# Ledger of designs, part 256: VH-VL binders against q96il0

Target 1, 167 residues: q96il0
Amino acid sequence: APERGAERRDTAPSGVSRFCPPRKSCHDWIGPPDKYSNLRPVHFYIPENESPLEQKLRKLRQETQEWNQQFWANQNLTFSKEKEEFIHSRLKTKGLGLRTESGQKATLNAEEMADFYKEFLSKNFQKHMYYNRDWYKRNFAITFFMGKVALERIWNKLKQKQKKRSN

## First folded at step 9 (VH-VL)

Design A33 (framework fv_ebrasodebart)
Fold by OpenDDE, second read of step 10:
Structure A33 (fold): chain C 167 residues (1-167), chain A 120 residues (1-120), chain B 108 residues (1-108)
Amino acid sequence: as target 1 above (167 residues)
Amino acid sequence: QIQLVQSGAEVKKPGASVKVSCKASGYDFTSYYISWVRQAPGQGLEWMGWISAYEGYTNYAQKLQGRVTMTTDTSTSTAYMELRSLRSDDTAVYYCARDQSYKPKGHDYWGQGTLVTVSS
Amino acid sequence: QAVLTQPPSVSVSPGQTASITCSGDKLGDKFAYWYQQKPGQSPVLVMYEDSERPSGIPERFSASNSGNTATLTISGTQAMDEADYYCQAWRSSTAYVVFGGGTKLTVL
C-alpha cells in the first residue's frame, strides 16, 4: 500500500511575533503588525505582585489575542489563496496568461473582482457572524474582569491607608 | 532564427498512445503559447489545443477531451503532445505551432510535422 | 464541419486577382489569420488578423474583413501561389482556435 504522503497542511506558523519588549519595561508593549494577521500583538506586562484576578485578566487577554491572531491569519491566507485561484481561473478561461504583453502581472478588471469579493463574503458570512459573536463575548468577559481588578486595587489602597492611620 | 523541430514519424496500433515532441529555439519559449494542429491525409487543418509555456495552462478541443495531454519542459524549451486511445481516424500529420505572445490567437511559426499512422 | 466556411476551390489565371473568402457566424468579433500550405509542407502564415503581412510575404497578398466575412486577396497571382489556403480565427469565450475548411487555389 503506497504510503499516502501526508499533505503537510501549511498551518500558518504560529508566528509568535519575536518582538521582545525591553526587560525593564513596566508597561504593555505593542509590536509591529503580524505579517499574516496584520494585527499588532500586545506583550502584556506581568507585575511582580500579580494578584490572582490580575493574572486571570492577563491570561484572558492573551488567549483572546491569540484567538484573534489565528483567526485573521487563517482568514487572510484563505482570502489570498482563493483570490489567486479566482484570477487564474478567469484568465485561463479567457485564454490569457499570468503576464501581460508588457511583462506585468495580469489582473482582472474591477467588475470581475467585485464578483469575487461578493462570492467570498457570501461564502464566509456565517464564519464572520460567529467570529463577531465570540469577539463580543470575549471582550465582555475581559471588561468584566477589568472591573473586578479595578475594585480590588481600590480596596487594597483603602486597606493600606487604614493601616497607615492606625500606626 | 525561430525554429520548431518535431520528433519523427510514429506507427501505432489502435488503443496505443503516442507522444510527439516539439523543440523550440530562437526565441523566449516561456513567453509564448504552443498550439497543436493535426491534418488527416487529404483533409483540412484541425486544431487540437494549446498550452501556455510559462503557466502550463491548457485548452483542448472538445473532441479530444480526455484523450490528449499537452505539457512543456521549460528547461529544454520542448512541448509535448500525448494522444491516447488511438484510432484509425487519428492517422494524421501533427504540427506544433507557436502562437502569438501572451495570447493563443494565431500561429506564426510551425514545426515540420510528425506523421502518426494508426494501423492494425 | 468546419465552423469557418471557405470555398473548396478557386481558379485564377496568371496575373489575375484571386479572392478567397472565409465566413463564420461570429467572425465579426475577431479577425482571421490566413495560412498557405503547399503539398507536403507545413502551413505558413501569410496574413495576421489585423491584415498585416509577416516578413517575407509578398505585397500582392492582402486581407480584408467585412462583417462576418474575411477575404484573402492575391493580386497578380503567380504560379507559385498555387496552394491550399486556410483561414483561422479564435473564440474569446472558449479560447478555441478554429480553422476554415481550406481553399485550393489553382493557377491555370
Scores: ipSAE 0.061, ipTM 0.631, lowest interface PAE 3.1, mean pLDDT 88
Fold by ESMFold2-Fast, scan of step 9:
Structure A33 (fold): chain C 167 residues (1-167), chain A 120 residues (1-120), chain B 108 residues (1-108)
Amino acid sequence: as target 1 above (167 residues)
Amino acid sequence: QIQLVQSGAEVKKPGASVKVSCKASGYDFTSYYISWVRQAPGQGLEWMGWISAYEGYTNYAQKLQGRVTMTTDTSTSTAYMELRSLRSDDTAVYYCARDQSYKPKGHDYWGQGTLVTVSS
Amino acid sequence: QAVLTQPPSVSVSPGQTASITCSGDKLGDKFAYWYQQKPGQSPVLVMYEDSERPSGIPERFSASNSGNTATLTISGTQAMDEADYYCQAWRSSTAYVVFGGGTKLTVL
């Protein structure tokens, strides 16, 4: 794309995937997987008479989605970069070129790659532990607000039912 | 007690680099982002970027991308902000501020600020 | 390049209600935050997540955020409330922070 905005978007892998929901939706819509995070983004439906509490829940869910997508986009970028560096280093140690005689990118077998995966997981153990801690805390907050919204909706239904019966 | 303590004032010439530190204490450093926010004399607050303390992931303001680097040292609970190729319009008070990584609570604690003066 | 617009100044008498607005396209779809800054001091968070008040911030501070406008309201304004006030939004689609240009609140 000739526009700087489109070009810049492709060079910003930590950004959230841009998508458009299907024509006029009354429900949340799930988009295609983000190029960098591999997570499917959710477009949250906004009711016409959204309460302040419902608005906070939606914003919290949206912010959590963006946080989650940025974490995994960055993690996947780091994984891909370190994987290529590992392959390059191992091929150089073996005296092999980066590309095969057919011009394809040279690769390592599954047994050799197992060492990389073990190293990567070990190196990122603390990071993943802190991610899980934050993920649980975020989902606890979302669940708490979901409960508050549910109680609000029940109370409003009871109010409406009483009003209808008395009129 | 929760504190963010920044390094002292700096005077730099145009084209130089400056590195400001922000030492955190009294809380779990890994549960927060550290934002860097600057304020030119008589002007408003300008966000420069933030860094995740446990992940080391950074997100920089577009205007400063390529000139700024943010790092952390979790062993000392210290965040750093380095700004390169200084210009006279980089003269400002530079603040660090924390923001929770698991809840969007905003910047609840701020450093005292570091005055960086860029003058020939 | 701030996309959030605040009035440069607001003046009230002691005991009056001060209202400071922060405007931005679809700001009501984002969380808004408010900071107080007194001369020579660091900013202090006074409101977060649109309308939540941090511990230690007086009940006379309240806020709302809907449509394109977030509003900080200070009821029974006191001389000690005289300061610069900045709004902030966290942009969901871009995950970056934007501050408003600031409003100088004068209490005389």
Scores: ipSAE 0.536, ipTM 0.782, lowest interface PAE 2.0, mean pLDDT 84

Design A34 (framework fv_ebrasodebart)
Fold by ESMFold2-Fast, scan of step 9:
Structure A34 (fold): chain C 167 residues (1-167), chain A 120 residues (1-120), chain B 108 residues (1-108)
Amino acid sequence: as target 1 above (167 residues)
Amino acid sequence: QIQLVQSGAEVKKPGASVKVSCKASGYTFYSYYISWVRQAPGQGLEWMGWISAYEGYTNYAQKLQGRVTMTTDTSTSTAYMELRSLRSDDTAVYYCARDQSYKPKGHDYWGQGTLVTVSS
Amino acid sequence: QAVLTQPPSVSVSPGQTASITCSGDKLGDKFAYWYQQKPGQSPVLVMYEDSERPSGIPERFSASNSGNTATLTISGTQAMDEADYYCQAWRSSTAYVVFGGGTKLTVL
């Protein structure tokens, strides 16, 4: 994967960074973290003789990846915005400016920031519960199809060994 | 048992805004995305966007970006689609339809449609 | 700017097999879906995830998706199958829905 080429890649219309997989890849390839979701995208290798079950699994994994990328891109942007608003609000309450005498960004200590994390988690509790529920359901479906593909591959290997011995 | 019920027909002048509602019942509202799809008289289906009911995340068709807003009211299990700066070519039947948020199974239930007529 | 192309119309006699195609670049790498719409009615999902049939849809409906073309097949076509048919796919990179232009199936 070209390091500089990846850094110079344009952001997709959905806000997801684009990247190129290695040339002539025979394996699934993972890319750099997306700018907004901070998740690493996977480019799935397509075998020459992909079965219908393998195709369904790959399509399900690709769709789940897109879903996950969209969720976390939105969540990270919301978190960053609300964190900054909280810091500004607390500094104003304390009668402090947004910048120190040296021109650096004024920050809150760890104890003060704990209030923000507590409030953020509390108000987003239901949303995160539904995300986790959907995440588990999606992974259950993927695992189920992975099992079906594994059984298909085992069966095909057994058939091939039997045919080889018959020849 | 599972139903999506839409608001009634609207007649609007060019430049106005319209807000169509879609009330869901008979299922766990938060487990589904709601798509909005329109159909001009005698024409095909055109996807406008979808919204995640539990997350509130939206994705809009590029042609409608800046003119459309989709929202949900979880207390009433109702989805809304607002289209602004109406033109005569926005005259269409507007549909809401659900799709699973955790696995795409296609739009298995649709609202009855809402006719929006934009004319002078 | 991905477009799903369907023939505008297909005609079959009762009892014959109807085939409706949907073409798009690398469509076989995406899940395809099919909808039936009768005049004055909302669309009805008739096939999902390329080849799966929803509960209540007759066994005479089947579908496939490979390469650049998805196909909806109706065997032993009946007068009640006369309708507009739309294909649909997801775009993985943009996570949005795309519909084909629709095919009017006439049973004569």
Scores: ipSAE 0.172, ipTM 0.653, lowest interface PAE 5.3, mean pLDDT 81

Design A35 (framework fv_ebrasodebart)
Fold by ESMFold2-Fast, scan of step 9:
Structure A35 (fold): chain C 167 residues (1-167), chain A 120 residues (1-120), chain B 108 residues (1-108)
Amino acid sequence: as target 1 above (167 residues)
Amino acid sequence: QIQLVQSGAEVKKPGASVKVSCKASGYTFTDYWISWVRQAPGQGLEWMGWISAYEGYTNYAQKLQGRVTMTTDTSTSTAYMELRSLRSDDTAVYYCARDQSYKPKGHDYWGQGTLVTVSS
Amino acid sequence: QAVLTQPPSVSVSPGQTASITCSGDKLGDKFAYWYQQKPGQSPVLVMYEDSERPSGIPERFSASNSGNTATLTISGTQAMDEADYYCQAWRSSTAYVVFGGGTKLTVL
């Protein structure tokens, strides 16, 4: 009877969701948000004549995406677990059950939850600062390799012009 | 000079716990992740997990989940790996190794290894 | 189980080219790394990002990575190259690092 109970198979808690771009895609594709990280994965297009430098750029972008998705999947899991533990602890202190009369999960009011959010943000402040630093460094590295690829393409065009004029 | 220096050899009985340390020097500790890799006698390298050097998160090998804990102390530039409920098949040389957090350059520096022997 | 498969041993005569393979599903879409380990010593990184060579590693070491197979190539193999060689890649799931089973290189 409950068809809506059918669950899609999870691919991985790492944040890389199942994603299938159209056949013979000639551009990068953006997929649906990952269940755990809530980030949209990018499927990178592989050119027929990909240079070694272009391949390094693509692999660096893929590795950075996997790192980013893994970080946020773990962060979201930690948040959810600690939030649930906090709510259960407070409800137990009040002598209340874990479910409302309507069968929904019992929750705390906004004032009570403010303490949890404040503590969670405070204890994760350093972690987020280092995440931002590494995110910046990774994007700098990607930009640097994008520049190298651009210079390679310019150089190849100049070489082609020289060959055409020598004919 | 870049170095990773590990604690000395340990002999433990089955069911005990072991905690191995890895002291880093010669570089900015918080710029690198620390992997722990073990090698049983005559066997290959087995990855156990890695930890970001800054207060962050860990990622453990599936088969060790629940038995291993990795921590760091940024004030002393030291990484730690604790393995609990030791079995005879945990007998191995345990290595720490660094890798860049922002660019995957590979494990370019390794500790000297710590032999952990589990026997009754 | 290891996700990356290597032959357990490879033998070569001094001066010849040695090739050590590492196979894994879509390995060519990941960066591959290679480590050399001599008896009683810690591993040493010999190749990174598929084909890059660290400073201090001889030019006779080279590597490639495409499709499902990464290959470490040692040209003009010397007795000092006799060691165990391990490949490594990054996984897209919760296990961030994976090593191959290792290959013992014997220089006859």
Scores: ipSAE 0.350, ipTM 0.717, lowest interface PAE 3.5, mean pLDDT 82

Design A36 (framework fv_ebrasodebart)
Fold by ESMFold2-Fast, scan of step 9:
Structure A36 (fold): chain C 167 residues (1-167), chain A 120 residues (1-120), chain B 108 residues (1-108)
Amino acid sequence: as target 1 above (167 residues)
Amino acid sequence: QIQLVQSGAEVKKPGASVKVSCKASGYTFTDYNISWVRQAPGQGLEWMGWISAYEGYTNYAQKLQGRVTMTTDTSTSTAYMELRSLRSDDTAVYYCARDQSYKPKGHDYWGQGTLVTVSS
Amino acid sequence: QAVLTQPPSVSVSPGQTASITCSGDKLGDKFAYWYQQKPGQSPVLVMYEDSERPSGIPERFSASNSGNTATLTISGTQAMDEADYYCQAWRSSTAYVVFGGGTKLTVL
């Protein structure tokens, strides 16, 4: 029985050059969130007639994605580790165990956790500033190459129109 | 003038550890990652790992995971590589090299190399 | 554990074109880099981002990267080009940086 949520499952592009018939749209696709970075990876479609400029843009986007995923995976792991250490230290100072009478993991209230968040943000301020700087520089480069690819495509279309008129 | 200057040659006994330094000058240290690459006598280049100068994030080669530690001191623009539990097959010239953090430009400047000899 | 395969040696006559290959699974999906190393010296970057030349590298050096193979091409090869050449790529699944085994270029 067909369900409302039963959607057509197309073959996703996976970093291999593939022919895309005109009747079927070939495109990039977005995967599930990475376990560590919590970011969704993009799998880029590679056309058979990819230009050198298009290849450079795709590789630049791929390298930027890998850099971004590594940064956030590390930040998330560091945050989780330091959060657990902070909670454990505060509970020990209060003479409390790591678990409640109900057997649940012991937690701190919002006021107590505010101390941790302030410390974490302050400690990581410089690192986040450098990340933002690199993120902007990377996106500027990607935008620049997207512009070059767009101009290349416009130029190629104009050349094809001129050739068609001369023929 | 962009320059990476490494510490001098070391002779170590098996089981010891070695710590090599790489002092950067002539550029903004935090704009570049530092890779460590070694070369055994008569052999090719072997990547050991890299460290982000601003982030302190490291990525080590699988075969060296657990034996190598890379650190930086941004106040002195210096990178460090410590290799523990030295074996005779760790005898090599150890290089540091910079790689730009926001562009995949490759290792455009290299240190002069540090010979580490592990002998009994 | 990722590996890049290069021929161990390539020989050319002066003035001829030298071609050095570097092969790896899906290498053409990554940026490739090339380094020149002369005896007793540190490596020197000669090509980056597949086909770009650093300032100071002669125009006779060119490179390409597609499919599973990257190629360094030296036209009008000179005695001064005699060196070991290493390719390098990024690999997301096993190592961030991978070097090829190196190719000794001999100009005879």
Scores: ipSAE 0.541, ipTM 0.783, lowest interface PAE 1.8, mean pLDDT 83

Design A37 (framework fv_ebrasodebart)
Fold by ESMFold2-Fast, scan of step 9:
Structure A37 (fold): chain C 167 residues (1-167), chain A 120 residues (1-120), chain B 108 residues (1-108)
Amino acid sequence: as target 1 above (167 residues)
Amino acid sequence: QIQLVQSGAEVKKPGASVKVSCKASGYTFTDYYISWVRQAPGQGLEWMGWISAYEGETNYAQKLQGRVTMTTDTSTSTAYMELRSLRSDDTAVYYCARDQSYKPKGHDYWGQGTLVTVSS
Amino acid sequence: QAVLTQPPSVSVSPGQTASITCSGDKLGDKFAYWYQQKPGQSPVLVMYEDSERPSGIPERFSASNSGNTATLTISGTQAMDEADYYCQAWRSSTAYVVFGGGTKLTVL
């Protein structure tokens, strides 16, 4: 029995991705958020008749995803580390211990934390601008290869049509 | 005209540190990563790490973690690699090489190499 | 950790085809790159993204990458092609660079 769900890509209402057509095959699927980057990885399905150009596109998309994941994982870890250091530094400057009298972790007020966020954003402004530029260029490259794959598919369809007519 | 020009050869004693420079010209420095690759006499290429020319983000080979520091000076389009606690087996030619940050194209331009000799 | 394995040496007669392999676990799922290094010189990129040639590299250089093996092919090999050849792969575009051990190509 023929199956119509072969091209389906879907995320369930509960947040669970569904990219598997019937017949025990899967298309692209989305994993759970990475604990460091907080981004969901995409696992790319490899078609049986993947062309060399389609393979290059898939590798480029995978590599862009890995770059993006690593950038945000590093940013999140750096943020957490610098936030902790800022809190410790401010508490020490005020003559306060890292723990309250009850043994709980000491915290800063919202206004002091706002100072940290401003400093972090200012310090990382150039890095984020560079990230955005790279993100743009990477997506341009992916779009360009997607165009090449589309043209290859059109060309192959035209060649098949011409061959059928000649016979 | 794209060029990467490295600092001159150095002779160091075991336990010392060395800092090699790599001056880039002819392209937008901040669009590229700079990799450092070394080659001991008669041996193959060994990757040491890379640095983003704009972000300053680094990634070092696990074997060298804690001994190597990579930096850049965007005002002079120069990358630096400092290796500390030198051993005799650090004797090698040290290369810098660029690779595109937004699409890996491989290391298309290399510096001329800097011979670092570590001997007592 | 991941290792790229190359034969230590390959010999070929002038005008014949040389084939240099690079093997690694699921290497065909990553982009492979090839470098040529002559004595006393810096490496030169001769192939990138599996099968692409940089400007200035002769058409006799070609490459492929599938499964666990990447292959550099030099057709009509000339004396000037005598060099050490290194393959390279990325574990991630931003995390690691891995070089093969190198292959000495001898032309005589």
Scores: ipSAE 0.284, ipTM 0.701, lowest interface PAE 3.8, mean pLDDT 82

Design A38 (framework fv_ebrasodebart)
Fold by ESMFold2-Fast, scan of step 9:
Structure A38 (fold): chain C 167 residues (1-167), chain A 120 residues (1-120), chain B 108 residues (1-108)
Amino acid sequence: as target 1 above (167 residues)
Amino acid sequence: QIQLVQSGAEVKKPGASVKVSCKASGYTFTDYYISWVRQAPGQGLEWMGWISAYEGDTNYAQKLQGRVTMTTDTSTSTAYMELRSLRSDDTAVYYCARDQSYRPKGHDYWGQGTLVTVSS
Amino acid sequence: QAVLTQPPSVSVSPGQTASITCSGDKLGDKFAYWYQQKPGQSPVLVMYEDSERPSGIPERFSASNSGNTATLTISGTQAMDEADYYCQAWRSSTAYVVFGGGTKLTVL
């Protein structure tokens, strides 16, 4: 590998969880937290008789989950990289080594790190605002379709009740 | 580069057993299921079963229950399919193919196939 | 009986639209997948989750799935599209994979 190569910023979402549910599972399953996003993925059970409306809701929820995981994986990666660069820069300015005598990574005190956090939050303010806007839009759509699925299930139960009374 | 490389062609007598291997490379083996699919000469695709590379859980086609066994060796990223009590109608090209673990996204990579001929 | 039914053959002229159907009870309630297989070669995934196209598959390929019928559509069909096409679905309750009988597409 070339030593002088710039560090590759990997924007990859977390890989597939090794703790997957059995394919025969009859309900939704919640996985362990993703290493990059730190969010727990939901693995959706797909019933054999899934209605088109239920499928649309599930696809919307899956798409929203993927979007959410991708956003936070990228945000956490950016935060970690910029934090490390900030610490590196400040330690060099002070003439300090990158590692302590015990071989651990050298760190800055809380007051010095406060400068980094303020700058990071300021730079990412607009990005977080757009995230919140999109999150609300996605939640509205999901709630709307959840309502439609609930209504469909009520109608199906009513039809079954009528058939029982007819017999 | 993602690849599934299968063992070579086999010729067997009726009543014998055959064990086909499928060596995976270029991805995290334990994140995927491996399906086995066979195709008799001039016929369509017939699913035989799948195995989870992480959990070792298997699911076999009902027609093949009791005759087929699927295993994996995670140290070599290799899947195996053993078919016992071979009959002439087991003559087919046998394929391995991967599928996503927690959501079935379709078989996006396939092995090259292994011809198994069962004859007297 | 086949779980998924496909016509055995479909013929089109170059540049025309080919449509290959796959029929199964409530198939539109399940995800459908499509595979292309050329003689002597392994199958290739050409469509997944009803209408999604894998990277590297030409824009000519599209698909839909509703009611009892999934359809693979190839617009502006080319000689290189001549192959056998298979649909596939999952049975969630058993986790069984089921394939259609296959359709031979001929481009005359």
Scores: ipSAE 0.000, ipTM 0.467, lowest interface PAE 17.0, mean pLDDT 80

Design A39 (framework fv_ebrasodebart)
Fold by ESMFold2-Fast, scan of step 9:
Structure A39 (fold): chain C 167 residues (1-167), chain A 120 residues (1-120), chain B 108 residues (1-108)
Amino acid sequence: as target 1 above (167 residues)
Amino acid sequence: QIQLVQSGAEVKKPGASVKVSCKASGYTFTDYYISWVRQAPGQGLEWMGWISAYEGYTNYAQKLQGRVTMTTDTSTSTAYMELRSLRSDDTAVYYCARDQSYKPKGHDYWGQGTLVTVSS
Amino acid sequence: QAVLTQPPSVSVSPGQTASITCSGDKLGDKWAYWYQQKPGQSPVLVMYEDSERPSGIPERFSASNSGNTATLTISGTQAMDEADYYCQAWRSSTAYVVFGGGTKLTVL
């Protein structure tokens, strides 16, 4: 076939994934910062006897992580693009090139950049307010399910103790 | 009374563009994503993309990347989907549907659908 | 691009249990959803978050999701349940929504 799809597979050809937890991990594992979001991914341990409730909690946490990483990847990309555009616009207005005499990337001083930061924050104020609202709602849901899982584990522990007495 | 009401049917020539609207009412528009899903005659559901009603962030199906644009107007609680460079295989019923932005609960409310026919 | 595979058709007699499967790589690690669509109508959400039922959906509808397979179960199937059924999964940010190919349920 002339072309290959760019489809993602769950397992690398070598059987090793760069973002996988260590073999036979019994705990959640925190990976290196994502290139785009700069957030550390959490790789969740899946127990052999995962209950339906535990599975729902894990999925909710995984989805919240994906949502959070996507939001910040998009924000970082937007920030970088708008910052670059602002710098280029200001340098052009001053009649300056994009590189200094030393060959370094030309930058604006802190006073000039203050206008960009003020504009960016003002422009994105409501977006960040909605992010915070959604973040709190998601964490409330996670906390609620964590409580339910904790109660389920306590109940199962009590039941197991009774069974050990009957044996 | 949660409702999503779409614009009427359209007939277009190959190469033209179509813009379908979806007006939301009965809920806080900015709390939901709006997905666009199409269905060719006798075929299944095909997801085209979604847009965050508040943030304006979009995610498009790779097959349609470069031909589709999704926008919203929060002042009128309306979502729009524009598909360019129309081909005969774009003939389909186009649906809008909502899903929560902070917790995915699935597409619980759908528009009535808009038939777009692409013919020479 | 992810693919969810459904059988194209399932037939049951009235009162019997219908089982519709949806298969996909690591589907049990994703949220699964089910939609019912009758001819000429918009889809209707019948199950969400693997096994939750929306208000107004009869209790005879139930669902599960584990491993690579999600299953929609309709107990005591009625003629009114004749429809096309589609599964849907939330995916990564690169493929947020994927639908199955659909299953036509016929009640004999």
Scores: ipSAE 0.012, ipTM 0.603, lowest interface PAE 8.2, mean pLDDT 81

